# Miniprotein binders against p81326: the designs that were tried, part 27

Target 1, 226 residues: p81326
Amino acid sequence: MLHFGGFIMEINHISKILEKEREEYIRNKVEEYLKQGFSKDDAVNKANQSWRTYIGHRIQDVIYNLLKKFLKDSGLKVTTDKALNNRNLPEELDKVKRLIAINYGEYLFLPDADVIVYKVENNDIKIIAIISVKNSFRERRFETTYWKLKLKESPVTSHIKVFLATPDKDNEISYKCPNGKPKKMRIILEYELDGIYFLKEDFEETEKAKHFGKIVEDIIEISKKL
Short names: E, the ipSAE of ESMFold2; O, the ipSAE of OpenDDE; V2, 0.75 times the mean of E and O plus 0.25 times the DockQ between their complexes.

## First folded at step 19 (miniprotein)

Design z36 (at its last look DockQ between E and O 0.01; V2 from the best seeds 0.00; counts 0 for: pae E 12.6 > 1.5, pTM E .716 < .8, placed apart)
Fold by ESMFold2, look of step 19:
Structure z36 (fold): chain B 226 residues (1-226), chain A 82 residues (1-82)
Amino acid sequence: as target 1 above (226 residues)
Amino acid sequence: SDEELKERIEKLLEEIFRIYWLLEKAGNSEAMRRIFLLMMRIWELQRRLEDTGDEELLEELRKLIEEARKIIEELRKLLEEG
């Protein structure tokens, strides 16, 4: 896995850079699925689904590495949902996992928390923010909103900021009223979430909708209030 | 068809979020809870259908859509009374 640097130029072009890798990825995956006995049509569909998952993980890796690098000097730590789902968690990460878990009676579930920012003060762990990474909004488009509302229901989690980070390649949420028509998805996401951070330059900026380059400053400011 | 069903789900979720916003303004937390549970059931079925391709889930999802429309209408009437 290649780790991207935290430069703004990489953020602005991450989706375009990864898209140039798409043809080779799809070709290799189709061949893999054909060897498993799938029809050509099934292999293509599965390869496209595999690509959507893969590109989401690549974008998440870039975001994780950026935040880890640039938040360290402010005493802030970063982890991922993947790390929290590993066996034999270190004590610190086990506490982080417990602090963001949602209680459904006999079940505990983690929210959509691709990247988690927290701090440790006097052996006390405080969750600052959760960043959900979405490459596309074709399905399950309001999942992040649901998790924010669940976190808001409890006084022990209501302080946690929930951010959405997205390249929004297809302009699904980039503008509130494209062509004069209200875009319900953008309006609802912006209303319910604490912030939307775009990994591109072409979007309608608001108090809650910003370029991803602002996220480090915002997280540091929030952490000083907690 | 799968595409027709997907379109029906998208329209349903849009309506769900409009009603959620109105319920939040009205401060009706119990109605908000009901609509969130409905959303979770829809998302879980969509995930299972995508992951397995199980055609039996299509009928389950169609039943859920009808249940959801009844709940939405019930909540719309509640909002008109308050």
Scores: ipSAE 0.000, ipTM 0.280, lowest interface PAE 12.6, mean pLDDT 79
Fold by OpenDDE base, look of step 19:
Structure z36 (fold): chain B 226 residues (1-226), chain A 82 residues (1-82)
Amino acid sequence: as target 1 above (226 residues)
Amino acid sequence: SDEELKERIEKLLEEIFRIYWLLEKAGNSEAMRRIFLLMMRIWELQRRLEDTGDEELLEELRKLIEEARKIIEELRKLLEEG
């Protein structure tokens, strides 16, 4: 928590902060789609979809840049899956890309990796963690779990920690057993993943479910063991 | 150059982190929010510029950097008078 300091306050309200931009964003996108020749209903639907994507990227931006900043002094580096989708990769990033690749027999594919944390020691690259960023769990609820399980299947990637970072706006996984009823998604995600980090205060804390403010310390600790 | 711009942004972000900490000590939550939003906007434009290479975004980012510098200077003065 010491690293983020006052930024924790902003992190805890990230969803609320971004929601203030929604009305203007939607209005502008609707107008854009209408100009492209879409119907009013189609324009509204597309605008709403665009907003979901947009807000996801904005949250990812915050997480990526904060991690990049606060891990830098520890000698840890951060990249993204998007950065790895370049034809001309620097040697370092090309190695990172290869070290997170999943084998499907004739093909290698990359897991969804919004943020990748790695270290370079003596020209050797070690992947430390992959962080998946999700604003909501409406779509592909267990996608991150799938990638964790796939990474576990290879001795090359089995050591890579997979974390989920989320504000959990809709409180889908904030509590394990609200009102005595188990939340299947929370239980499974917590069981399968190496950690869940919440960008909010109102959640059930466990050994694996923590506030986002702890992620830097956890990553640094993992890095020391590799 | 692109490298010069990256360096300018990095320096600006470092200044933002510093002033945010000072504002926190001063208990100025409104100014903290303002600075945080500015930082978020810079990160967004950087990402979009990296993704698209759109020159219009480059100009927008340059304008935002200048705006940010003015805001930071204003807040520094406020903290010194307080």
Scores: ipSAE 0.814, ipTM 0.924, lowest interface PAE 0.6, mean pLDDT 91
ESMFold2 (binder alone), look of step 19: mean pLDDT 79; pTM 0.715

Design z37 (at its last look DockQ between E and O 0.77; V2 from the best seeds 0.00; counts 0 for: pae E 2.4 > 1.5, pTM E .799 < .8)
Fold by ESMFold2, look of step 19:
Structure z37 (fold): chain B 226 residues (1-226), chain A 82 residues (1-82)
Amino acid sequence: as target 1 above (226 residues)
Amino acid sequence: SDEELKERIEKLLEEIFRIFWLLEKAGNDEAMRRIFLLIMRIWELQRRLEDTGDEELLEELRKLIEEARKIIEELRKLLEEG
């Protein structure tokens, strides 16, 4: 109960905490790229891109492991889209993959699902939720809503909850009507998705837009209905 | 063996989370951030090891575990004196 609250509060500040490490990371990466023969400008550009990927992976790792740890006692299991794309897939994970795949006739594609929560009951697998982790909304702003709509198209996948987890550092979706002007992206994402979980303190809370710390409790409650 | 290392990591992380809880009760924000960063480094190396199977990452993870135990002991002493 109280064991995960403080850790989740630290993750709400993960961007600020990691910023202290950014300068050392960039210096080390620039040196690495310079040794590979890149120009100073190219090395700096590559180092900054490397940092963004690094932060994204750190956030995804924490979300995955936190959910895995704190959902286990509720009989819930957690996997990732990366794990589902491995060549030698265990039978259980192969079933998870098939249960979230979108059918395009001759082709099956996985939705935008960084983290997948499911349960196993009587050797059957029930997908509870998928979580998309977005660090910014500069590219593919509504990709997660597209996949939610595709999942709703089939009775096999229509029950799957689709969540978005984001630090939203640039305040692209933090408020519905900043300065009295409707923010189209926030309004559409909140309407279409089952929840948005912010990895920061400063945002407009609603029934669907919550602090990340609520996600474990919400997933457990949803799983009891399935 | 790989199973022995997984057991060591599991035990270490359980100990780390217990320390995190005690630090939260004590209101020691700086120590909580130290432990949070330590957890993140452990999980990052575990992911990279799982992704690649690189033996150098396995050795790096073992060294991090030993470093983590020293940090935990330091924090346990501070909690005892506090």
Scores: ipSAE 0.463, ipTM 0.791, lowest interface PAE 2.4, mean pLDDT 84
Fold by OpenDDE base, look of step 19:
Structure z37 (fold): chain B 226 residues (1-226), chain A 82 residues (1-82)
Amino acid sequence: as target 1 above (226 residues)
Amino acid sequence: SDEELKERIEKLLEEIFRIFWLLEKAGNDEAMRRIFLLIMRIWELQRRLEDTGDEELLEELRKLIEEARKIIEELRKLLEEG
């Protein structure tokens, strides 16, 4: 927490900050889609979908760059699944790609990995953690859990920690039992994943559910044990 | 070169973060927000440039870097007068 200081305070408001851009973004996208020949209704729908994707990328950018910055001094490196999709990968990234691959018999596929944290020691690569970034849980609610379970099935990948980072804009998983009613999604995600990190202050903290400000320290601690 | 630009951005971001921490110590929340937004915009453009290789984004990023330098200079003066 000490390393982020006031930056964490700004992160806590990231959803609100980005929401201020929504009206202008939507207007511009609608105009773009109309020029492409879409109907007004289709243009509006596409603009809203584009906004969701855009906000997701913006949050991912923040998380990626913060982790990159604050893990650098510890000798830890970060990459993304997008960076691994290139045909000509540097040797280091090619190794990273292979070390996160999931076996489906005749095929190997990569898990969804918005951020990948790894270390290089004596020319050996060790994958430390995968961080999935979600703004909302409207779609693919348990996708991150699926990948965690798949990674656990192989001795090659079973050690990889899987974290979820979210502002949880709609308060879908912020509390386990609000008003005495269990939130199934929160309970399952917390049980199956290695940690949930919130980009907000208003949430129920547990051993696995923490403020995003703790993620750097947690990753460094894990890296020392590997 | 692309490498030179990356280095320039890295140095700029380091400076921006230093200013951010000074503003925090000074309790200037408005300026902190301004710097935070600037950082986010730089990161966005960097990502988009890496994803698309669009030269227009490169020019936009160059403009943003110059804007950022001016903002940093302004805020430094503010902190020295405070």
Scores: ipSAE 0.621, ipTM 0.847, lowest interface PAE 0.9, mean pLDDT 89
ESMFold2 (binder alone), look of step 19: mean pLDDT 77; pTM 0.669

## First folded at step 21 (miniprotein)

Design k1 (at its last look DockQ between E and O 0.82; V2 from the best seeds 0.79)
Fold by ESMFold2, look of step 21:
Structure k1 (fold): chain B 226 residues (1-226), chain A 82 residues (1-82)
Amino acid sequence: as target 1 above (226 residues)
Amino acid sequence: SDEELKERIEKLLDEIFKIYFLLEKAGNDEAMRRIFLLMMRIWELQRRLEDTGDEELLEELRKLIEEARKIIEELRKLLEEG
């Protein structure tokens, strides 16, 4: 895809770009919460939590829109699990929802997928991949591997690739054996998932662990085989 | 009016992508970062508007579109002089 790799050079600095917003964001949020009557300690705690949610959404926005833009010319469409939770779904998205839902007996639930890539051929829909976007791994560190394992259990969903996209600012999964010690999170995530795409420059690259700039080429290649 | 705004944003983002690639060819890293920040702001407001339907966000997005137009013109002039 033309220019995707070049454009992505800025995305490899996305954590540093967003960090510049932190001080002003926190200051403004603390002021907002103080006006609502919270103590200073409570306002600071709420502002820090709000910040973590904010940066997660900002990174997801970038990934969603870049994939939507750069996959379009290859006949690939992009949606989100949030969009699929709408009650009044267009027919196309209703089909996407049904094709990715996981059966829990009497209940059907969507996997936690921030971005979903699919194609439409002759009124048939084929789901290609889901991408989970994570800024940190302090909580729910293996949730993405759970969804990969659930999707593998059915022949209807077993073809769906499950990717993780992360800036990994705190270096929680950037290397397999830092200082000679195996990093369990990196090793398990790489083993179970179909790929990990880093939004930063410094990490241990492997067959499955790649720069985010490679994700468009990989998705297009996979789509040609389906 | 809501459909008119979506069309304006699509056209704006197309222009932004074109300028980004021209700035890349020119090697202007500072301007490329400025455009990247602009895209991120537009995408965030679009998501929040889609999630909430808040009319205040509509006005914020209209103001951002106008600011973006000014930045685009400034950068086009810079590319012509370089």
Scores: ipSAE 0.717, ipTM 0.885, lowest interface PAE 0.9, mean pLDDT 87
Fold by OpenDDE base, look of step 21:
Structure k1 (fold): chain B 226 residues (1-226), chain A 82 residues (1-82)
Amino acid sequence: as target 1 above (226 residues)
Amino acid sequence: SDEELKERIEKLLDEIFKIYFLLEKAGNDEAMRRIFLLMMRIWELQRRLEDTGDEELLEELRKLIEEARKIIEELRKLLEEG
């Protein structure tokens, strides 16, 4: 069974690695927005916003592909909510989509699911976990918690584990009570979610808050109980 | 075909993973970082290609695959000489 091994070093520095690209990225985007007729100030602001979105996708790419690789030998599969956003889905993905859908009476909606882990056994699909990837918590701080609570309301989805994966570069949720002051966001997220996985070394470890390096083992163990 | 390309990329990535672990055993952190960055670039292009279907991205991805193969060959030689 493949383990992360040396990839842990890369994971721990993912934010720093990506930051090396920022200057060039911002420069190019500013130029692009200036050509579109925006003012210099607007161009800079838009470029910075674009960068935040971009690095979020890049981090998600790493998490998605690493999970896909390291779960493969265990017979576990990985997909995304984006992949499910198609009119014509393969049968397997259509089943996955239906098994994570949340009922709102007349409507079904999908939770935010950056990564979906599932297994196929005896032609039946079992959803194991949903992983939300967050680079920062400036916006939509408790959105993942909302989806966890909604999934818990149905016997169809109540078993699905919901995890948060983050480098938490700004130390928003790395510690529960730094300097004797409780961090509300960390406490609530850890309480409501099934786990928080950090792509960094400097954090307060608990039963639910762990290094990202543990996520594969945890998912495999959960899968054995389903 | 798109399926053939996906298979080629998967095989390439598997090779990259293998060489990464060999480099780890050899203690070559610089080379490890280099190929990790390469992997990240491949993943980015794959995602963007899936999102947009842009043929220009397909060409860029093909070029990157060729570059990756050369890098892998170089690193294999390095590992054999070390």
Scores: ipSAE 0.833, ipTM 0.931, lowest interface PAE 0.5, mean pLDDT 92
ESMFold2 (binder alone), look of step 21: mean pLDDT 78; pTM 0.706

Design k2 (at its last look DockQ between E and O 0.01; V2 from the best seeds 0.00; counts 0 for: pae E 8.8 > 1.5, pTM E .739 < .8, placed apart)
Fold by ESMFold2, look of step 21:
Formats: sequence, C-alpha cells, structure tokens
Structure k2 (fold): chain B 226 residues (1-226), chain A 82 residues (1-82)
Amino acid sequence: as target 1 above (226 residues)
Amino acid sequence: SDEELKERIEKLLEEIFRIYFLLEKAGNDEAMRRIFLLLMRIWELQRRLEDTGDEELLEELRKLIEEARKIIEELRKLLEEG
C-alpha cells in the first residue's frame, strides 16, 4: 500500500537523492570522453552536460511513474510526448496525439510536453493537463509559456492546463523578489502558466506556486470539471 | 562564443514573440505560420544540442538564426507598410 504523502516526501528531495550518484557518474563520463580524445577541460564540461541530461530524464521518469500510479484510481491516464513520437501508435495514443497537436496550416506539431494526463470516457479522450519538467532554466526559457499560448488559441485545446514541475535546486525561480529584486522568469512563468509545482521544500508558495504533492489533487479536481 | 550565441537566440525569440502579436492583430495567418515554424526549428535544434553536444548542430543553429533574422526583418517591414 503506497501512501502519496510518504512518496512525496522522498520526491521533494529528488535532486538530493540523485546527487549522491553524481560524483561517480561524472568520473566515469570524464574517463569515457578522455578515451575519445577530448581534452580534460572538454571532457569535464561534456560530462557535466551529460549529467544534466541524465538527471533531467530521471526526474521525468519519476514524475511519470508517480502520476501514472496515483491518478489511475481516478480514471486518469498518463503518457509522454516521447511515447507519442513512436511510429506505430495504439489507437488510443493516436487519438491523444491528434487532440494535443498544434495546427500550423499544412503542419501538425506536438507541444513539448514531458508528461500528458488524459481521461477516456465512453471511448472519448479528453486531455486534462500537460506537465513540463524542467531541471534548469538556462535555455529555452519561453518554451513552456509559448505552448500554453498556442494551446489557448484553439477551442480543441484551450481547456488543457499547462503545469511546470521543477526541483529548482539553484533557486532560479523559487522566489519572486529575492533581495528585493524581481525575478523576471519566476514572475512570467507564474503569470502565464496554470501552475508551478516545486520538488523541494524551500520556495515562495502562492496560489499557483505549490509543493509538488498538491499536483495529484489539483489534476483530479480539474478533471471533474471537464 | 557559446554565451554570445545563447544571447543572440534569446533576443531573437523575444522579437519573434513580439512580431507574433502584431501578426495576429493584422490577421496574417501565413506569416504567423512562418514565425511558428521558425520557433519549432530553433527549439528542436536547441534540444538536440542539449542532448548530444554535437558541434555540427551549432553551425546549423547559426545558419538558422541568420535565416530567422532575415525573415523577421521582412515581416516587420510588411507590418509597417500595412
């Protein structure tokens, strides 16, 4: 019997938990890159970049599995944008793909949505929310807000909630006005998105900026109104 | 440099978003589609660069930025002419 609160205590420290393996990962990757002929400085930089990619994917996997497990009993299903890019989609996932796609005239594109929550009622599919999982905000800062704007432009997708989930270990968006100076990225993300869910304890809570533990309850409540 | 390229991309994306709103007001669906295709190409290259670190993708991204600047300038002039 799994209790959501107990698991969420662990996930609020996911970055700390994963950091324990960082030193060995970096050491192994540096050795790998050195054998490929890179300089020591280049090997270290590449190893750190590799770690950031690895830890980001690991956090995405944890969030995916958590949501899949705890939303199942509420009739909610979970998939990923990567699963939707497979060639031979089951009929259900093909419908999800078409319902979340953004129309650019002759072209259809999927939003960059790491995790997608939907429900199936009477063979009809309704997309509830997408969750963007960001480990760092150094690049593609506007991507999540852009997808929210595009989803709002179509009556087929305007109901879809766009959430951001992040450990934000470097405090890039944890506070609106640290040291009296506005953090533009936090302010914009909170304004434009439907919610930000922090995978840590130390951040400025607001109506939209919450502990990750609230995401399951929020998604379930939203699904009842759709 | 890598930092210079990131700064250029950020400024370009901000210009793209500003032009998007102007194109929406003008009702120019074709120009809006061109702008969003540029965004998709830029973000996809950035994602591939993040995942691989491939220097070949850096050069492709530099070429895309130059193409995007030309398209943005073209669209901005069209918006000023009406």
Scores: ipSAE 0.011, ipTM 0.455, lowest interface PAE 8.8, mean pLDDT 80
Fold by OpenDDE base, look of step 21:
Structure k2 (fold): chain B 226 residues (1-226), chain A 82 residues (1-82)
Amino acid sequence: as target 1 above (226 residues)
Amino acid sequence: SDEELKERIEKLLEEIFRIYFLLEKAGNDEAMRRIFLLLMRIWELQRRLEDTGDEELLEELRKLIEEARKIIEELRKLLEEG
């Protein structure tokens, strides 16, 4: 079985690696927005917002592709919510889409699912886990928790594990009680979710809060019970 | 064809992973970082191509594949000489 091995070192520094690109990225985006007719201040603000979105996608790329690679030998498959947003889906992905859908009466909606892990057995699809990837918790702090709770409401989706993967660059959820004060967000996320996986070394480890290096093993173990 | 390109990329990625683990065994952290950065670039272009279908990105990806092959060959030579 392939393990992350030396990739753990790179994963731990993912935020630092990406930060090296920031200056050039911001410069180029500011220039782009100035050409579009924005003021200098607006251009800078928009560039910074664009950067946050960009970093989020880059981190998601790493997580998605690493999971895809290291779960492959176990017969597990990986997709994304974006891949499911197609009118002409292959049969397999159409089934995946239906198996993660949440009922709102007249409507079905998909949870936010940056990464979806599933297996195919005897032509049946079983959803194993959904991984939400977040770089910052400034916005949508409990969105992943909302989706976990919604998935629990149906016997069709109640078995699906929901994980959060984050470098937590700003140490928003790395510790439960820094300086003796409880961090509400860490406590609630850890309580409600099935696991939190950190792309860094400096965090408080618990049964549910682990290093990202453990996620493959955990997913494989869950898959054996389904 | 699009399928042929996909297969080429998959093969390339497998080669990149193989050489990464060889570099790990050799303790060459610098080369490992270089390979990781290359992977990140490939993954970004793949995502952007899937999202947009932009033919310009396809050409950029083709160029990156050729660059990657050269880097892999260079690193293979390095491993053989060490």
Scores: ipSAE 0.819, ipTM 0.926, lowest interface PAE 0.5, mean pLDDT 92
ESMFold2 (binder alone), look of step 21: mean pLDDT 77; pTM 0.691

Design k3 (at its last fold request DockQ between E and O 0.78; V2 from the best seeds 0.81)
Fold by ESMFold2, fold request of step 22:
Structure k3 (fold): chain B 226 residues (1-226), chain A 82 residues (1-82)
Amino acid sequence: as target 1 above (226 residues)
Amino acid sequence: SDEELKERIEKLLEEIFRIYFLLEKAGNDEAMRRIFLLLMKIWELQRRLEETGDEELLEELRKLIEEARKIIEELRKLLEEG
């Protein structure tokens, strides 16, 4: 009787949990870059950049594996854009790749999707949702909205839900009108996306902005309509 | 072999989720955190191994499996005493 909700405490504190690794990680990375011949200043800058990437991957690992575990009993499967970029794809994943790829004339590209949820019924594949995992919004603030709009352009992909999952530890999008002033980034992301799921306790909850603990139930309900 | 290791990890994860359930019922937040950290480390190494094929990660994962079994045994005894 293990349920997804049993991980809420850890999920909502994932940024704090990972932050405990920062000092040792940075120290080790600085030493590594110094040994490669970088100056002290460059090594520190590179170590901080490396930390941001590392954190993003660690949060994505948690999201991927928890979704894979708790969606399985509902007949739903989970993959990643990195898995779809492998050169030798199994037939099932090759079909997933073809169903989500976007045509840019001579070129075919995958959306920048971190986690992809799909189902297989009678050898037919139906993509349910993509989840973009963002640790911060320093650059490419509206990248996820671009992919939602591109997926809406085709009747083959227009049903795909596009979600954003974030700890938003710096409160960049946690509140709609902090101090009475509309926060453009939160308002636009909430308007354009199908949902924002926060991996923390404190944020302004709305119909589209929810605790990450709600995502499994939401995906299952969506899949029943397809 | 790689296939043997994948089977061991699958069995280990099943054991980890089962004991996590028992710890949740017991309300032991400290032990639940230990298990979550263990899960995060296993999942990180699995991803890196899948992406790189690095045999050093294979050995790291084998050591982690041994460490995980010791942690699980400790937590089972804790639940038994309580």
Scores: ipSAE 0.802, ipTM 0.918, lowest interface PAE 0.6, mean pLDDT 88
Fold by OpenDDE base, look of step 21:
Structure k3 (fold): chain B 226 residues (1-226), chain A 82 residues (1-82)
Amino acid sequence: as target 1 above (226 residues)
Amino acid sequence: SDEELKERIEKLLEEIFRIYFLLEKAGNDEAMRRIFLLLMKIWELQRRLEETGDEELLEELRKLIEEARKIIEELRKLLEEG
């Protein structure tokens, strides 16, 4: 079975690696927004916002593709919520979509699911885990927790593990009680979610808070129990 | 065909992973970083292509694939000489 191996080194530095692209990216985006008629200040602000979105996608790309690669030999499959937003889905993905849907009475909605891990056994699909990817917690701090709680409300989805993967660049949730003061966000996320996986070395490790390098093994183990 | 291209990309990605692990065994951190950056570019283009279906991105991806093959060959030679 393939393990991350040397990729752990790259994963630990993902934020730093991406930061090298920032200057050029911002410059190009500022120019683009100026051409669209925005003021200099507005262009800079919009460029910075665009950058935050961009790096979020880049981190998600890494996580998605690494999981796809390293779960493949175990027979596990990976998809995304974006891939499920199609009118003409293959049968397999249509089943995946239905199995993660949350009931709101007259309506069904999908949780935020940056990465979805599932298996196919005897033509039946079993959803194993949903991974939410976050670079920062400035916005939507407890959104992943909301979806976890909603998934728990149905016997159809209650078994689905919900994980958070983050480099936590700003150290918002890396420690539970730095300087003796409880970090509310870390404590709540760790309590409500099935796991937090860090794309960095400097964090407080617990039973639920682990290095990203452990996620493949954990998912495979969960899969064996389903 | 789109299916043929997908297969080519999958094969390329497998080759990239193989060479990465060989570089790891050789302790060549610089080359490992180079390969990782290449992977990130490929993954970005794949995602953007899937999201937009933009033909320009397809051409960019094709160019990147050719570049990647050259890099892989270069690194294989390096490993053989070391």
Scores: ipSAE 0.828, ipTM 0.928, lowest interface PAE 0.5, mean pLDDT 92
ESMFold2, look of step 21: ipSAE 0.715; ipTM 0.887
ESMFold2 (binder alone), look of step 21: mean pLDDT 77; pTM 0.674
ESMFold2, fold request of step 22: ipSAE 0.000, 0.005; ipTM 0.411, 0.419
ESMFold2 (binder alone), fold request of step 22: mean pLDDT 77, 78, 77; pTM 0.684, 0.690, 0.682
OpenDDE base, fold request of step 22: ipSAE 0.828, 0.828, 0.826; ipTM 0.928, 0.928, 0.927

